# Designs tried in a protein design chat: VH-VL binders against q59010. Part 3

Target 1, 255 residues: q59010
Amino acid sequence: MIDKSSEIARFSGKGILITPKTLEKPLLKWEKLEIILYKDKIVFEFVDKTIEVGVEDIEDVGAELPKKVIDIAKSTLEDITYHSSIIIKSKEFGNVMVGFAPETSIYGKAPIDNFLRKLFYILLNKKEVKILYNAGENSENTKWENGFLTFIKKRIKDGLVTKIEYRLVVEILDNEDSKIYDIFSNIKDVEIEEKDVDGEIEPVLKILQVKDGKDIISYLYTKDKKVRLFILRYMVILLDYKYIGILRYLQETVE
Below, E stands for the ipSAE of ESMFold2; O stands for the ipSAE of OpenDDE; V2 stands for 0.75 times the mean of E and O plus 0.25 times the DockQ between their complexes.

## First folded at step 4 (VH-VL; framework fv_acimtamig)

Design b66
Fold by ESMFold2-Fast, scan of step 4:
Structure b66 (fold): chain C 255 residues (1-255), chain A 123 residues (1-123), chain B 106 residues (1-106)
Amino acid sequence: as target 1 above (255 residues)
Amino acid sequence: QVQLVQSGAEVKKPGESLKVSCKASGYTFTSYYMHWVRQAPGQGLEWMGIINPSGGSTSYAQKFQGRVTMTRDTSTSTVYMELSSLRSEDTAVYYCARGWTEYSYDEYYFDYWGQGTLVTVSS
Amino acid sequence: SYVLTQPSSVSVAPGQTATISCGGHNIGSKSVHWYQQRPGQSPVLVIYDDSERPSGIPERFSGSNSGNTATLTISGTQAMDEADYYCQVWDSYTYVFGGGTKLTVL
């Protein structure tokens, strides 16, 4: 059974299926949920229903749950102190939000974050981007470099153990000038702005970093707008970069 | 250097309660979860539960739910495990073990262990 | 409930390679940790995250994990390695230990 052998991550807890139709039901409730992530698909196993979609049909991660859904948890005394969501495009229901929360809040957000780290790996690894690195006051950096999002291993010593952390970076692969740009560390601000990308005006991520006391401004373009959304969600959820530019963009452009 | 020092051996009668302490030193007490694991004579390791020393929140293995209580005292960097309604089957060495930190990826392991507390439950 | 299966005992001659298996459904998708317990002593972490060694653990200890089996390998086995070995995973808010394997070096 290749699907069982290819399982990448699993989240066990409670969940709620959110569609226009289920929001109208008087007995909508949080119930047992298993989320199983594979290389090419994600499966949501509720008690009475299984929903399976390809990863290309994941539309959003970490969107805010509707107030009604939060109120249901409060009224049923269900602990959803730590929760998240995944929006999928299903053939049966159109766009569907799956809210989920761990069985216990003792671990804080870690059970969610551990699942989402593997999900963001699937959603972001090897995605094509264009980058202008360190192009702030430098009028010399006007040419976009073609690259890919990837994750690099970082080893962090912690007493007796060394833990592995996977860090999102931009990798440029070519014959003479292969390089890695770390633009997701030491961030002081993030904005989305319109910029000329190969002759067309496009929305781009403007990332301000401070490294060794120097300001580094880089611009990141993704042709796939979902990749841009996933980068911003990754930054907010897993890197805790809650800068006003990101939050404003997510509030204005995402439901 | 990290050390976990547990209270001494105890002899209890069936129906009594047990309270074992584990004093931590050599690290920031509130930065790591503390677990309790027991081992009956000649048997394997059995996880009992976890406590977050920062907030005092707890989660227990289903087998011990309703009988076990875990607490901590941040001023003395000490965690406690209390097990009530003791039975002869509760005879075991009880370990505290430091493990897994919140927000750490794949750190669901126990890196430092206390020396163990032997508890004998007999009439 | 998730179950880890270990052989009850493994015997090896000094200087030879010992292998201890830990079987579990789709265990290759989990992080496996290994503990050594000598008689009368507390467990000691010898491998974490499938294949990583804590500081102070000899290089002769190594681990792997794929499919339905994780393996602890001890090369050049020494008398001091004689102990019980336990594998462990996290599953659904529970910490699951294998039944333990007694390694005998003779």
Scores: ipSAE 0.006, ipTM 0.554, lowest interface PAE 9.4, mean pLDDT 85

Design b74
Fold by ESMFold2-Fast, scan of step 4:
Structure b74 (fold): chain C 255 residues (1-255), chain A 122 residues (1-122), chain B 106 residues (1-106)
Amino acid sequence: as target 1 above (255 residues)
Amino acid sequence: QVQLVQSGAEVKKPGESLKVSCKASGYTFTSYYMHWVRQAPGQGLEWMGIINPSGGSTSYAQKFQGRVTMTRDTSTSTVYMELSSLRSEDTAVYYCARGWEYSYDLYYFDYWGQGTLVTVSS
Amino acid sequence: SYVLTQPSSVSVAPGQTATISCGGHNIGSKSVHWYQQRPGQSPVLVIYDDSERPSGIPERFSGSNSGNTATLTISGTQAMDEADYYCQVWDSYTYVFGGGTKLTVL
C-alpha cells in the first residue's frame, strides 16, 4: 500500500514565543509563524528562528495566554480574536509556550481547530487506558478493562453532503473481536475524582452520559498524566464540553 | 432548495468599476460563507475572496487586494462584489459560490451562481 | 504559491474508465475537492474530502488522494460526462485550483 507523507498538518498565521526571558522583553511581539506537524515531531518556524521538538516533548495544548501577550496584540493592532497555545519542552529554551492565531479571523476558529484535531490525533491515538464502563456510582463492578484510545469516523447526513466527524472512543481488544465504548458523546457531566485503580488511589475521569433514556456512568484512567490532560483539553477545545469540574481541574492542576 | 441568482452581463470600459450581485435563497443566508471566483475566457477558475454574511467580515486574494470589495445586505440575502480600475484582463465570467462549514479542512464550494459575464473593452 | 498540476486533456471510449490526476507537493496531507464544468455552465461539486460524493452524484464517480497525487476516477464513462474537471485545495488562507482537464468521450 502507498503511505502518505510524514507531514501531517500545517498551521500558518502569527505567533509569539513565550519564555521567562521573553516575557521581560519590551519588544516582544507577534510575528509570522508556520507550525508543521510530522508523525514524530513538531516544528515552529518563526521569521528569525526555528524550534523543533519531538511530539513526546509536547507538555500542554490550549493553555491561557499571559495577559501581557494579549495586551501586546491589542497595542500593536494584531487580531488574535481566535488563538491557542502549545507548551513544549525545548532543549535550547526549557519549557516554552507558543501562542498562535490565524492570519485572518474570517474563518473563525476553524484553522486552529483543524490543526488541533490532527495534533490531538497524534497525542491521543493508541494511548493505553483502563475503563470501568457503565459502572454506576454505587456499582459493585470494580474490575477495570484494559484498552486504547482511538478515533472513529462517523458519518452524519446533512442535506447534500455527509458530514465526517472523527470521535474519540475507547477500544477494547477481546480475542479477535474489538469492542468500542463511546464515552465522549451525549455527555451530561464530567468530573475528576479519586478512585481505586488496581489497588492504588488515582485520579480518574468520571463521565456521565445519557444513552437510550438511561444514565451511564463510566470511569477512565490513564497512567500517563499528560494523556489525561490532553483528553481534558480535547474535550474543552474541540467537543465544547466546558463542565465546571473540567475547568476547575485544569485551572488548579496546570497552573 | 438552494439557489444563487446573479445580476446580468455587463460591458465596461478600462478604468471603470464593476459591481455584481448574488441573491441567495433556500437556506439561512448568515450560516454559510460566500465566495467570488472568476474564469477568463478559455481559462481556469481563480478565487477572488470570501465574505462572512453574518458579520460582513472579508478576506481577499492577494492579487485583488486593494481593487476588490465584498459586501452583503442581510435584509435581501444578497452579496456584492465590486472590482475597480478595470483592465481588459478582467474580462471573465464572475461566479458567486457558497462555502460550507470549514471544520476538518473542508474548504469547498457546494453551490454556484449561474455566472455573470463581464467584458472590458475599449 | 501552492500549485496543482492536471493533464490538459484525457480521452476515453464510452463505457471505459477515465482517470484524471491532480499533482501537488504533499497533496495527500490536504483535502481535495473536484468540480465538473460543462460548456456554458457553472461548476458542480462532484467529489469533496478526497473521496466523498454529494447527494445526486452518480456512484461511478470516485476519488483518492495519496502522496503527491490525487485522482478522480469515472467508471463506465458516458457521453454526458464530457466536461472540464478541476481539482481544488485550501492552502495558507487561499483556494487553489488545478488548471483543469478536458474529458472527451469518443
Scores: ipSAE 0.554, ipTM 0.810, lowest interface PAE 2.6, mean pLDDT 88

Design b75
Fold by ESMFold2-Fast, scan of step 4:
Structure b75 (fold): chain C 255 residues (1-255), chain A 122 residues (1-122), chain B 106 residues (1-106)
Amino acid sequence: as target 1 above (255 residues)
Amino acid sequence: QVQLVQSGAEVKKPGESLKVSCKASGYTFTSYYMHWVRQAPGQGLEWMGIINPSGGSTSYAQKFQGRVTMTRDTSTSTVYMELSSLRSEDTAVYYCARGWTYSYDLYYFDYWGQGTLVTVSS
Amino acid sequence: SYVLTQPSSVSVAPGQTATISCGGHNIGSKSVHWYQQRPGQSPVLVIYDDSERPSGIPERFSGSNSGNTATLTISGTQAMDEADYYCQVWDSYTYVFGGGTKLTVL
């Protein structure tokens, strides 16, 4: 049962369900697909089947489609110039991938990005993180702060109108005051580094920003491996931060 | 300073083709979509299609598919809309309108040309 | 084939509040934009993204969007507000306009 009263986002286009079984088929077909996002679940409506999973069973977003799937679209003259994927947990096959693409490429990746902005909001909002803000070599700051990922509305003037964008930030509730760390803007470089977090050596995201002409280095950690994956996918897909270190980490970790 | 200036009124016979131009100024031509919207006398607004001036890619409303062609010339910051096999019911004011390329479901028209009246009669 | 439904006309006295509705299935999940068209003139964007005003549009113009109805509200309506008003959404790779509402200030 689909609860349309709680619908957050919808993607309309074409898609393909990828399982080990379907990859072995001689004919793999892109078909009409509706993806409907709710606060607690996601629904994939294909012509002949409907797949519904809780958001906690979403395993990955934006993973590369298999070459065979790309090749079949080319051979059937399907336009999948812009495409993405969502991997979900299946009882039968473990992880199952849903590939999807807009009906037309004229809008670029915008139809995908609009849907994924709301999906990442569901997957990342209020997730616990630790941050070491402005902790470069010349900084005295060595204390990790506990916080949460959240999204803020940013307004950018563009002629007659204001561009609206929702940006991922870190919110800290260290005392009675809350504060926001915007570590995902004005990024100059991003690396994955091993660092001591609560006595354990853990991979952390090292972010170098330039603010007001000065370099700010921050480290972001989450114990939840899926949240870590979703942060990196968000940065690559929606912020276009395709630094080699991130891309290698995603390839090595998801393989 | 954004301006969209369209070509002048046209009188056409049924079966002919029309070609309307829209010259953009005051912004980076390739950074925004351009749309064509028409309005028959006493009727509402009807979207015809979109062109991305950067790559020249197009998408047309199903009603006009096969009859409409949109093109652009980046050297003159001009978009063109050509409609073939004209009928009397194609009599309308044709508008070009600038659209955002930015994500966030902000697919609206912020600046419009002055309109081109096209009359199709025998 | 998504359809937006507007009343064909709305009439108000000067200084009164005009309300123009735009009906569509689950329109509250879409971004609604509104255009004003005075006789013989090009449309002008008056509201975008449900409730935002472009620079130069008076504060008496406001918008809302929830459920199956989006609404354009003009408070303290003036004679200069006489025009046709169109709502618009993006749906399934097309741009859909409402049929338009003629606002008369009598």
Scores: ipSAE 0.104, ipTM 0.652, lowest interface PAE 6.3, mean pLDDT 86

## First folded at step 5 (VH-VL; framework fv_acimtamig)

Design d3 (at its last look DockQ between E and O 0.75; V2 from the best seeds 0.00; counts 0 for: pae E 2.3 > 2)
Fold by OpenDDE, look of step 5:
Structure d3 (fold): chain C 255 residues (1-255), chain A 123 residues (1-123), chain B 106 residues (1-106)
Amino acid sequence: as target 1 above (255 residues)
Amino acid sequence: QVQLVQSGAEVKKPGESLKVSCKASGYTFTSYYMHWVRQAPGQGLEWMGIINPSGGSTSYAQKFQGRVTMTRDTSTSTVYMELSSLRSEDTAVYYCARGWTEYSIDLYYFDYWGQGTLVTVSS
Amino acid sequence: SYVLTQPSSVSVAPGQTATISCGGHNIGSKSVHWYQQRPGQSPVLVIYYDSERPSGIPERFSGSNSGNTATLTISGTQAMDEADYYCQVWDSYTYVFGGGTKLTVL
């Protein structure tokens, strides 16, 4: 049990606060930034200001930075080769985007990804979902199952050490036996499709996987649009699944 | 088997420079970061810096900024650490240590170490 | 700068359990790694990611990390375990070591 007051993750680097007003300011620049993640809130500590919002006020993760912001970095010779963003709803500033980049590029995206892994854990862990697992042509009798998103620890041996990775899965809510669906591995394609969910037509994620040389199609539904967005962001950012369908959806969502 | 073999002990005078080599074998050299860590006599471990797998990027501890240079030669699977403007306080055993791969985001530790190179700085 | 604090020394009788602490602000939110250094030798990784053992490290070595303290535990301590032990974390794009703990097996 993580204490609400305990720091879960921290990102150190540089950042930029992006609002319609700040974009018009000639003095907009990348500044030192600390991002501190708690169970219930996220804190952005700039040199001269601190922004604190609840986790529920996170609206997006990994959205593209505006071109102007990138140009500013170039003009000031700031290395932002690797960067990401968090969009938050602030009471004081409204919807704002915080762009952030590591202090150095030597670690690549690792500092960002490490932080985002924790963030996505907070955003997605234990979220309720429905799943149609292996609902291909031969599964006419497959019914929606109720479950929740969870992260499992995967161990990969590498010489003397074992690499540890947390992977998102769907756990089925059953009485005695926990059933886990690994639907975020070996993905061949992801699309958004409308399906009947409990008598209503809803957008769902269609996930095509390859397992044991066979194609498996699964459908994942969540009633929370933000959760769906975060799942997609997770797939794109941390699993590097850049499918056209996902990218289109994300583009439409940001516009 | 992974091996890191360092150059031999050196004696230097204040103001001179040291250059220690670390030859790596038993793994894909260009896939792993390399670190340098030193240890003064009777003291603890001190991280000096890191060089990326390609050798094109380095990051040094603030204490050594301006004095330390890390390089690597892929053709010989060797990493070098040069420290200039030596002082008596630079007397230490210098270690190369293998870091994580560029593809492993959580490996912030050192799994293999060289045998160490003693550098003595004395007037 | 981030600081790790270790006791300077710990003594244990053979067969007893040795415990070495590593203190740091919110260290529980970091991954802690431990190194063993015998006299005249290079450091050896004995614990990584708080509690993972590299291949070849005896099962008597274990680690934990919570709150502000990480702990290396050596059960059934043997004479060969006499060494300096260092905890290590990554912070702010630097690698930070504790001051080290000398473990003496009486």
Scores: ipSAE 0.434, ipTM 0.793, lowest interface PAE 1.4, mean pLDDT 91
Fold by ESMFold2, look of step 5:
Structure d3 (fold): chain C 255 residues (1-255), chain A 123 residues (1-123), chain B 106 residues (1-106)
Amino acid sequence: as target 1 above (255 residues)
Amino acid sequence: QVQLVQSGAEVKKPGESLKVSCKASGYTFTSYYMHWVRQAPGQGLEWMGIINPSGGSTSYAQKFQGRVTMTRDTSTSTVYMELSSLRSEDTAVYYCARGWTEYSIDLYYFDYWGQGTLVTVSS
Amino acid sequence: SYVLTQPSSVSVAPGQTATISCGGHNIGSKSVHWYQQRPGQSPVLVIYYDSERPSGIPERFSGSNSGNTATLTISGTQAMDEADYYCQVWDSYTYVFGGGTKLTVL
């Protein structure tokens, strides 16, 4: 039996609540923070304040922190070398950004990445998409295929044990032969382009891959523009695509 | 072949310090965390702390904070654990154990263990 | 701090299936690792990441993790499986072991 109210993931560390009002206060500081992820909600537990929103009210992940917030960490000797953020739409506080960082940097980005993998799973898994796979190479009049975003488990052998990696892919279930497109690997370029999708001009992701020395151009449509944003953030944050195409404008940390 | 070879058994008196070594071979020393775990006679496993051999950063279990120091020598691929102000309750087998630093989802377990070092603290 | 609870002992007849539980609040949201320690020996990793086996561990060892309980399962239990078994997680920058379970094969 699956318990829908069970905790899916937890991040423990330090955090800061960022709004125009809080940025003006002289006592603004990084403080103890617990972030708890559930199937349908996310909870931010600060020392004296708790913020709870549905996952549908998550607006962004990994947006760059304001300079003032970085400066506060420096002035208080808080190590935030590795940090991230979540932007939520809160009924109580309006649109807010929560900055967060691990309690210690000894693990690098790992505590953040472990939490964000679970978050991106919630945000992306089973989301409906349409895809034109390899539409630009000798292809003519390719048709949109209906599919879903899904995660596959990949095992990478390393001596005694294997490293476990979860990879986002597009799964097509419109025929008897199920098909998986691994369009998020070996990416050379990512752009947003307008394209006819079932009679309507819509923004879509144009993804250029290099496979076996050959360029492959695919187009990915998502009905929900937040899903498109989360795909782009996932590419930057967890797949480590940094300065290619439009991803150069979505960098989490500017060093 | 990964090997972790620890220094030999020691007998200590209360108030002294112990220092156990753990020499690693068969892998890139600076690419993996090293942990120390102890086991009192007839008791379970107790995590003491972690060192990143790249740079020497450490983090200690709260119980040992202020008494434990972990260091490394990259030229000999050796990690050291020192525990000060010893008491009879510190009598235990002390293990070094290797942990992963690559990929965030696999930093959580110990894949190779040293043979253990018995340290007896008695008056 | 986070606590893992294991039964102190489990007894099983040879050839039967042994199950060793590891209880913790929302342990299903964590990765659970298992170690075998034979008398006088160092611990050996037998299951990691809930259900994965290191190279050289027999496939009769398996693991699962959901809700508040993780389980180590040993099918076709043999006399050589008699040992102490520990579960372990990482929680809030701390590595936590269960108290250990002594498996006896009668």
Scores: ipSAE 0.592, ipTM 0.834, lowest interface PAE 2.3, mean pLDDT 88
ESMFold2 (binder alone), look of step 5: mean pLDDT 92; pTM 0.938

